VHH binders against Phenylalanine--tRNA ligase, chloroplastic/mitochondrial. Designs and how they scored, part 45

Target 1, 376 residues: Phenylalanine--tRNA ligase, chloroplastic/mitochondrial, of Arabidopsis thaliana (Mouse-ear cress) (q94k73)
Amino acid sequence: AVDIGGVAIARNDVVREDDPTNNVPDSIFSKLGMQLHRRDKHPIGILKNAIYDYFDSNYSNKFEKFEDLSPIVTTKQNFDDVLVPADHVSRSLNDTYYVDSQTVLRCHTSAHQAELLRKGHSRFLVTGDVYRRDSIDSTHYPVFHQMEGFCVFSPEDWNGSGKDSTLYAAEDLKKCLEGLARHLFGSVEMRWVDTYFPFTNPSFELEIYFKEDWLEVLGCGVTEQVILKQSGLENNVAWAFGLGLERLAMVLFDIPDIRFFWSSDERFTSQFGKGELGVKFKPYSKYPPCYKDISFWISDLFTENNFCEVVRGIAGDLVEEVKLIDQFTNKKKGLTSHCYRIVFRSMERSLTDEEVNDLQSKVRDEVQKKLNVELR
Key: E = the ipSAE of ESMFold2; O = the ipSAE of OpenDDE; V2 = 0.75 times the mean of E and O plus 0.25 times the DockQ between their complexes.

## First folded at step 18 (VHH; framework vhh_3k1k_2)

Design t05 (from p02 with V50M; at its last look DockQ between E and O 0.91; V2 from the best seeds 0.86)
Fold by OpenDDE, look of step 18:
Structure t05 (fold): chain B 376 residues (1-376), chain A 120 residues (1-120)
Amino acid sequence: as target 1 above (376 residues)
Amino acid sequence: QVQLVESGGALVQPGGSLRLSCAASGFTFSDYAMRWYRQAPGKEREWVAMISYSGGRTSYEDSVKGRFTISRDDARNTVYLQMNSLKPEDTAVYYCAARYIYGWETEDHWGQGTQVTVSS
């Protein structure tokens, strides 16, 4: 059992083998409770603290901070309350970890917005681990961290400004986030791009020019009025933003692989200290990769995410990348074949051929068992 | 496999019109926001237009407002960019992008692009 915010979460609370909707593997459960964002000497914690400092300094501690909310939330919180369409693909078992048909591991920190608003919180930062079924590469991990910012305004805030409520909120949002970007990255060129989120209107992305490229820092927008209405704030306006901590940390700390964030290797962890924002990661060793290909006829149970789950379940963080390298359809048989290259590479040691062969063998067996594919 | 194929790019005179199309396959088209980008020679890729789920919301870069119109046909899995009053500065490779939105997280799938040249 793990403890989060004073709530004990047992394995059987999350991994339910008797529930056909449950798709949470042990590998994911093992990540619950690690709370990297609450570690002062960890890059994610360092970054979180830096953001906290910005808000504390510029907003006189007006933002409440939530960093130990349970990652187990209802589908209503995770999807409905943030206006995700009922039939949207993100609700699928392919994309989301379900505990049961009504409960998921949160996919975003925005899952907590509605509840916090209903409880009377008007300015807050929510930080926590979020979960998504995804591909395997240097920038994708099924568990990562987000920070949610939310700020509610009242009519008295914008009535004297000469601006309508939406414009007032949008301008305040942009000022806030431009300041945050400068706080984290220093003096950088910034630009705003219009985008779309179902729970904000208008919606924006902030980009900064950093290291000779434009980097998307975060998404944000003015909260849809219906969300506020549902929380009893129909006469208010609000803005919200969300940022991925790993993505920013990779840039700020020059961390080349998202797997490093979960490493317990002292060569990695010792490089960072409390409050040391921007320290650059020093590579210590790059071990050789081992490439293994696997080909199979796909089945009705097959999805790339399902396949990645199988691979990750067996090899854990020893897998750097899973990539589709070939596909063809046999028209006579009516079957489609996929060939994937699995890149085995440890961040901590050289892998032996025997070890890699064993892992590959297990992957081959498990993919047949779980996904009913036919190996070629 | 996700695939986006742009078409409609051509050489046109200033003041002319073009309609770009982007045909999508390999994913549930209606669940994605669609975007157009362009990249001129020696310049960075820039956002041009976006359209939300079901087409309820659209937005444009300032330089193309009033001239370009983004639309989508979900039944045909196609997004369009109607470009009117074209200018030489609109010369670029135009890219279609399908955006997966998962909360605040986004992922873009890109086409190979289509060349638009505006010249007298």
Scores: ipSAE 0.888, ipTM 0.952, lowest interface PAE 0.5, mean pLDDT 95
Fold by ESMFold2, look of step 18:
Structure t05 (fold): chain B 376 residues (1-376), chain A 120 residues (1-120)
Amino acid sequence: as target 1 above (376 residues)
Amino acid sequence: QVQLVESGGALVQPGGSLRLSCAASGFTFSDYAMRWYRQAPGKEREWVAMISYSGGRTSYEDSVKGRFTISRDDARNTVYLQMNSLKPEDTAVYYCAARYIYGWETEDHWGQGTQVTVSS
């Protein structure tokens, strides 16, 4: 059992292999409670603490910090409360880890907005592990960490400004986040790009020019008024922002593969003992990859995410990438074949041919069993 | 398989008009925000226009406001960019992108681009 935010979580609360409404595997359950963001000598925790320092210094400790909220939330919290359309593909079993038909592993920290607003919080940061069924490569992992900020204004805040409430909030937001970006990255060229999120209007992305490329730092915007009305804040305006901690940490610490964040290898973990930004990860070796191809006629149960879940379940962090390399359709028989290349590479050592062959054989067996595909 | 295919690029004189199309397949079109980008010779790719899931929200980069209009036809899985009053500085390869939104995270799927040349 794991205790997160005063909630005891047993395996049977999350993993129900014989239940068709459950798609959470043991490999994902094993990540609950690890809470990398709460480790002061880990890149994720170091980055979180640096962001906290910015808000403490510039906002007089007015932002309340929530870093231990349970990742088990309702579909109402995760989707409805943040205005995700009822028929949106993100609600599918293909994209989201479901405990049951009304309970998920949160896919974003915004799942807690309504709860915190109902409890009377008006300025807060939420940091936590978030979960997404996804493909496999060096920058995608089914568990990562997000930080979100939220700030409510009352009419007294903007009435003296000569601005309408939305403009006031948007300008405050941009000033805040430009300051944050300078705090983390120093003097950098910045640009704002318009975007869309269902839960903010207007919505923006902040990009910075860093290490000879444009880096997307965060998404943000003025909170949709429907969200505030649902929490009894009809006369208020708010802004929100969200960022992925791994993507920023990879740039700030020169970490080349998202799998490193989950490593217990002392050659990785010992490099961050100072607990501060400015450390650059020193690779200790780049071990050779082993490539294996698998081809099959797909079934109605097949999706790439389902296939990647099988591969992760067998190989764990020994798989670096799963890539579709060929696709063929027999139109007369209505059959489609896919060929995937699996790149096996350990972060810690070279793999033997025997080890890789054993992993590939297990993948072939399991994909037939679980996805009802016909191997070629 | 996700596919985006741009079309409608051409050589046109300054002051002319073009309509670009981007036909989408392999995903639920109405679940995606659609975007246009462009890349001029020797320059980095830049955002041009965006349209929300429903089409009710649009936005434009400052240099094209009032001249370009983005729209979508969900029945035909197609996004459009109507480009009026074209200038030589609009010369670029134009790219369509479909943006998947999952909380604060976004992922883009890109087309291969269509060339627009504005020259006398």
Scores: ipSAE 0.801, ipTM 0.922, lowest interface PAE 0.7, mean pLDDT 92
ESMFold2 (binder alone), look of step 18: mean pLDDT 87; pTM 0.882
ESMFold2, look of step 19: ipSAE 0.790; ipTM 0.921
ESMFold2 (binder alone), look of step 19: mean pLDDT 87; pTM 0.883
OpenDDE, look of step 19: ipSAE 0.886; ipTM 0.951

Design t06 (from p02 with T106S; at its last look DockQ between E and O 0.86; V2 from the best seeds 0.84)
Fold by OpenDDE, look of step 18:
Structure t06 (fold): chain B 376 residues (1-376), chain A 120 residues (1-120)
Amino acid sequence: as target 1 above (376 residues)
Amino acid sequence: QVQLVESGGALVQPGGSLRLSCAASGFTFSDYAMRWYRQAPGKEREWVAVISYSGGRTSYEDSVKGRFTISRDDARNTVYLQMNSLKPEDTAVYYCAARYIYGWESEDHWGQGTQVTVSS
């Protein structure tokens, strides 16, 4: 059992083998309670603290901070309350970890917005681990961290400004986030791009020019009025933002692989200290990769995410990448074949051929068992 | 496999009009926001327009407002960019992008682009 915010979470609370909707593997459960964002000497914690400092300094500690909310939330919190359509693909078992038909591992920190608003919180930062079924590469991990910012305004705030409530909120939002970007990255060129989120209108992305390229820093927008109305704030306006901590940390700390964030290797962890934002990661020995290909006729149960789940379940963090390298369809048979290259690489040691072969063998067996594919 | 194929790019005179199309396949088109980008020679790629899931919300870059219109046909899995009053500065490769939105996180799938040249 893990303890999060004073709540004990047992394995059987999350991994329910008797529930056909449950798709949470043990590998994911093992990540619960790690709370990397609460570690002062960890890059994610360092970054979180830096952001806290910005808000504390510029907003006189007006933002409440939540960093130990349970990642187990209802589908209502995770999807409905943030206006995700009922039939949206993100709700699928392919994309989201379900505990049961009504409960999921949160896929974003915005899952907590509605509840916090209903409880009377008007300015807050929510930081926590979020979960998503995803591909395997240097920038994708099924568990990562987000920070949510939320700020509610009342009519007295924008009255007299000459601006309507939406414009007022949007301008305040942009000012806040531009300041945050400067706080984290220094003096950088910034630009705003209009985008779309279902729970904000208008919606924006902030980009910064960094290391000869434009980097998307975060998404944000003015909260849809219906969300506020549902929380009893129909006369208010609000803005919200969300940022991925790993994405920013990789850039700020020059971390080349998202798997490093979960490493307990002292060669990695010793490089960072409390409050040391911007320290650049120094690579240590890069161990050679081992490449293994696997080909199979796909089945109705096959999805790339399902396949990645199988691979992760077996090899854990020893897999660097899973990539589709070939596909063809036999029209006569009505079957499609996929060939994937699995890159085995440890960040901590050299893998032996025997070890890799064993892992590959297990992957081959498990993919047939779980996904009903036919190996070629 | 996700696929986006742009078409409609051509050489046109200033003041002319073009309609670009982007045909999508391999994913649930209606669950994606669609965007147009463009990249001129020697310049960075820039955002042009965005359209929401149902098409109810659109937004445009300032330089194309009033001239360009983004629309979508979910039944045909196609997004369009109607370009009117074209200017030489609109010359670029135009890219279609499908955006998967998962909370604050997003992922873009890109087409190969179509060349638009505005010249006298």
Scores: ipSAE 0.903, ipTM 0.959, lowest interface PAE 0.5, mean pLDDT 96
Fold by ESMFold2, look of step 18:
Structure t06 (fold): chain B 376 residues (1-376), chain A 120 residues (1-120)
Amino acid sequence: as target 1 above (376 residues)
Amino acid sequence: QVQLVESGGALVQPGGSLRLSCAASGFTFSDYAMRWYRQAPGKEREWVAVISYSGGRTSYEDSVKGRFTISRDDARNTVYLQMNSLKPEDTAVYYCAARYIYGWESEDHWGQGTQVTVSS
């Protein structure tokens, strides 16, 4: 069992093999409680602490910090409370890890907004591991870490400013986040891009010009009033922002593959022992890959996420990438064939041909059994 | 697999109008926010407009406000950009994008673009 926020979480609370509404494998359960963001000598923890330093130094009324909230939340918290449409594809078993029909592993830290607002919190940062069924490559991993911030204003804050409440909050938000971006990246060119999130209106993205391209740093916006009304804050306005810690840490530390964040190899971990931003990761070796292809006629049970979950379940972090390399539709018969290339590569050592062949054999067997595909 | 195909780009006189279309396939169109971007010669790609899942929320870059209108027709899996009062500065390749939004994270899928040229 793991203890998160004073709550004991046992395997049987999360992994339920005989429940058809459960899609959480042991490989995902093993990540609960790892909490990379709470490790001061880990890139994710270092980045979190740097963001905390910005808020502590620039806001005299300190933001409350929540970094140990349980990742097990209701579908209401994860979707309804943040205004995700009832039929949206993100609610599917394909995209989200379900414990049961009403309970998920949170896919974003915004699952806690309504809870914290109802408990009377008005200025806070939430940091935590989030879970999503996804593809496999050097920048995607089914567990990663988010931080978000939330700030509530009262009429006294914007009265006398000459601005309506929404404009006041949006301008405050943009000033705050430009400061954060300068804190993390230094003097950089910035631009704001309007966007859409169901839970904010207006919604923005902050981009910076960094390393010869525009880098998305975060999403943000003015909190939808219905969210505040549902929490008893009908006379208030609020802003919120969220960012993915891995994406930013990969850029800031020059880490080339998201799997490194999960490494216990001393050659990785020793490089961050000073606990400070500004370290650039120095690769120690890049081991050779082994490529294996698998082709099959797809079934109605097939999705790429289901396939990637099978591959992850067998090979874990020994898989660097799963890529669709060919697709053919026999229109006369209505059959579609996919060919995937699986790139096996350990971050720690060379893999033997025997090891890779064994992994591939298990993948071939398991995809037929679980996804009802017909191998070619 | 997400596919986006823009059409309707043309040569137009200043002050004229043009309607761009972007036909979508390979995904549930109503689950995606839709955006238009443009890239002028020698410049970086820039955001132009966005439309929400339902079509009820739209936003525009300042230089096109009041002149351009983004809309969507979910029955036809198509997003449009109605461009009125065109100026030479609007000359660009116009791209549509479909945004998958999941919490604070998003992923864009891009079309191939359609050329709009505004000149006398």
Scores: ipSAE 0.763, ipTM 0.916, lowest interface PAE 0.9, mean pLDDT 91
ESMFold2 (binder alone), look of step 18: mean pLDDT 84; pTM 0.846

## First folded at step 19 (VHH; framework vhh_3k1k_2)

Design u01 (from t04 with V50M; at its last look DockQ between E and O 0.93; V2 from the best seeds 0.87)
Fold by OpenDDE, look of step 19:
Structure u01 (fold): chain B 376 residues (1-376), chain A 120 residues (1-120)
Amino acid sequence: as target 1 above (376 residues)
Amino acid sequence: QVQLVESGGALVQPGGSLRLSCAASGFTFSDYAMRWYRQAPGKEREWVAMISYSGDRTSYEDSVKGRFTISRDDARNTVYLQMNSLKPEDTAVYYCAARYIYGWETEDHWGQGTQVTVSS
């Protein structure tokens, strides 16, 4: 069992082998409770604290902080309350970890917005681990961390400003987030890009010019009025933002692979200290990769995410990347073949050929067993 | 496999019109927001227009407002960019992007682009 916010979560609360909707592997459950964002000497914690400092300093400690909310939420919280369409692909078993048909591991911190609003919270930051079924590469991990910001305004706030409520909220939002960007990155060129989120209108992305490239820092927008109305705040306006901590941390700390965040290697962990934002990671060793290809005829059970789950389940963090390198369809047979390259690379040690061969063999067996593919 | 194929790029005179198309395959088109980008020679890629899942929301870069119109046909898995009153400054490779949105997280799939040249 793991403890989150004083609540004990047992394995059978999350991994339910008797529920056909359940798709949470033990590898994911093992990540629950690690709370990297609450570790002061961890890059994620360092970054979180830096963001907290910004809000505390600029908003007189008016933002409440929630960092130990349970990652187990209802589908209503995770999808409906944030206006995700009922038939949207993100709701699929392919993309989301389901505990049961009505309960999921949160895929974003926005899952907590509605509840916090209903409880009377008007300004808050939610930070926590989120979960998504995804591909395997240096920037994708099934568990990562997000921070949600939310700010509610009342008519008294924008009355007299000469602005309508939406414009008022949007301008405040942009000002806030531009300041945050400067706080984290220093003096940088910034630009705003219009975008789309189902739960905000208008919606924006903030980009900064950093290290000779434009970097998307976060998404944000003015909260859809229907969300506020559902929370009893129909006369109010609000803004919200969401940012990925790993993505920012990788840039700020020069961490080349998202797997490092989960490393317990002292060579990694010793490089960071409390409040040391912007310390650059020093590579201690780069071990050679081993490449293995696997080809198979795909089945009805096959998805790339399902395949990645199989690979991850077997090889864990020894896999750096899984990439589709070839595909073709045999029209006569009505079958499609995929060829994937699996890159085996440890961050801690050199892998032996024998070890990699064994892992590959297990992948080959398991993918047939679980996904009913036919190996070529 | 996700595929986006742009078409419609051409050489046109200033003041002319052009309609770009982007044909999508390999994913559920209606679940994605669609976007157009462009990259002029020696310049960075810039956002041009966006359209929501249902098409109920559109937005444009300031320089193209009133001149460009983004639309989508879900039955044909195609997004369009109608470009009117074209200017030499609109010369660029135009890219179509399909955006997967998962909460605040986004992922873009890109086409190969189509060349638009506005010249007298």
Scores: ipSAE 0.888, ipTM 0.952, lowest interface PAE 0.5, mean pLDDT 95
Fold by ESMFold2, look of step 19:
Structure u01 (fold): chain B 376 residues (1-376), chain A 120 residues (1-120)
Amino acid sequence: as target 1 above (376 residues)
Amino acid sequence: QVQLVESGGALVQPGGSLRLSCAASGFTFSDYAMRWYRQAPGKEREWVAMISYSGDRTSYEDSVKGRFTISRDDARNTVYLQMNSLKPEDTAVYYCAARYIYGWETEDHWGQGTQVTVSS
C-alpha cells in the first residue's frame, strides 16, 4: 500500500485483475507512491521548489500549493471537466491507464481544476505524477510530473484597466510566465506561439531559444468560460498554465535519458545534494546496448502502445527504445507485418547476452499470448 | 503510421495566390489540431497558422493575418492554406503538422514540406 493525500492505496485498488477494463500493470502501480516532485534533493523536486520560489517572491504567497492529490480520478474529472470531446482518441484504452470503466490514472493535473474551484480555491499550483500509455525512448516514460497554475480574477481586477476580461487575463498570464522563464533559464530570447487546448481559449505556448533550438517551456491560456460557469464563476475570468517537469529538468540539469529520474543509483542521486538549480549531471558511464528485432503479423488487438506495455512489463528500465523499423502489407491475404527493434541498455551495468536473450524470449512469448500476433 | 503529404507549392509572382494542401492518413483526422509552419533558408522553422479540432478556432502569426486562411475538410482528411497577396518574404518550405493533445502535453507529426517561392 502507498499513502497519497492521507489515503492508503493498495495494489488491488489500482491493479484490478477482476475488471476487464483495467490496463494498469504492476510496473505502473510501483510508481504511485514515489512522488519525485516531493523530494527536495531530486531534480524534479528542485525544479518544483524553484517554481514555488518564483511565485512566493512575486505573488506574496497568494498561490496555494497542492502536491499530494491522488492520481486516481474519474473519467469525468480527467476528460469531461476539461472539455475533451466524448469520442476523442485520448479516452481510449490505448492511450490512458484505466482502473475501471469510470476511473483512470490522471493524464494531467487539470483533472483537479473543477474540484479545487468548487472548494473555493482561486489561486493555486498543482504538482503531481501523471500517466499515459506511450512509446519507449529516452524522452518518453509512462509516468512523469506536471505542474500547473490557475488564477481567477474578479471584475474589480480588470475594471478600470481599459481591457476586456479576456485580454486582461491573457496579458497578466504572459507577464507571469515570462518572469517564470527568466527565473528558471535566465536571460533568453522568448516567443509566444498561438496554439489550441480544449480547456483554454485563447491558448498559447511559451518558447525560449536555448541550446541552439526553440524549446517549448509550457502551454497556457485563458480558461474556457464554460469551465468557470460550471463552478459558479460565470462573472469571473481565469488563466491556467501547465508544464512537464521532466522535459525542463532534462534541459536544465543535462540529464540525457528520462529513466535516470527513477534511478536509486547513488552515482545519480548524490549529484543533486545541494538542492539547487545550476547543477549539471555528469554521466558516470554509458553501457553497451544490445539490439534485438522481432517481426510479426499484427492482429486486431495489436497497437504499438500494447506492444510497448508488454516490453516494459518484462524488461522495465532495461529497455531504452522500441522502434518500428519495417512494415509490409500483404494485400492478397489482408495481413500486415511489423518489425520492431528493441534496444536493451541498463543505466547501471552491462547486460549479458544470456540476460538479453531471456528477456527477448519472454517478449516473444508474451506478445503472442496477449496480442494474438503471429511471429515471422 | 501517421503520414502528412503537402502539395501545391510553386513559383509565384509577388501579389499572387497559392493554395497548399496537406493530405493526412494513419490517424483519426478530427481528433487532431492542424497547423502550418514555414522555414526559409538559414532561418528557424516558424509557426504560421492553426486550426482546432472542429475548425471553429483559427489563429495566424501577425505577418500573414488577413492574407492567409487555414481550413480543414474532415471528409477528405485534408488541411489547406490559402495564401493571398504573397510577398517575397513568404518564400519558404511550408510544413503541415498534426498536433496530438493529451492534457497539457502535445506531440507534432510533420510532413515533408512543399516549396513556395515568391519572386519576379
Scores: ipSAE 0.811, ipTM 0.931, lowest interface PAE 0.7, mean pLDDT 92
ESMFold2 (binder alone), look of step 19: mean pLDDT 87; pTM 0.880

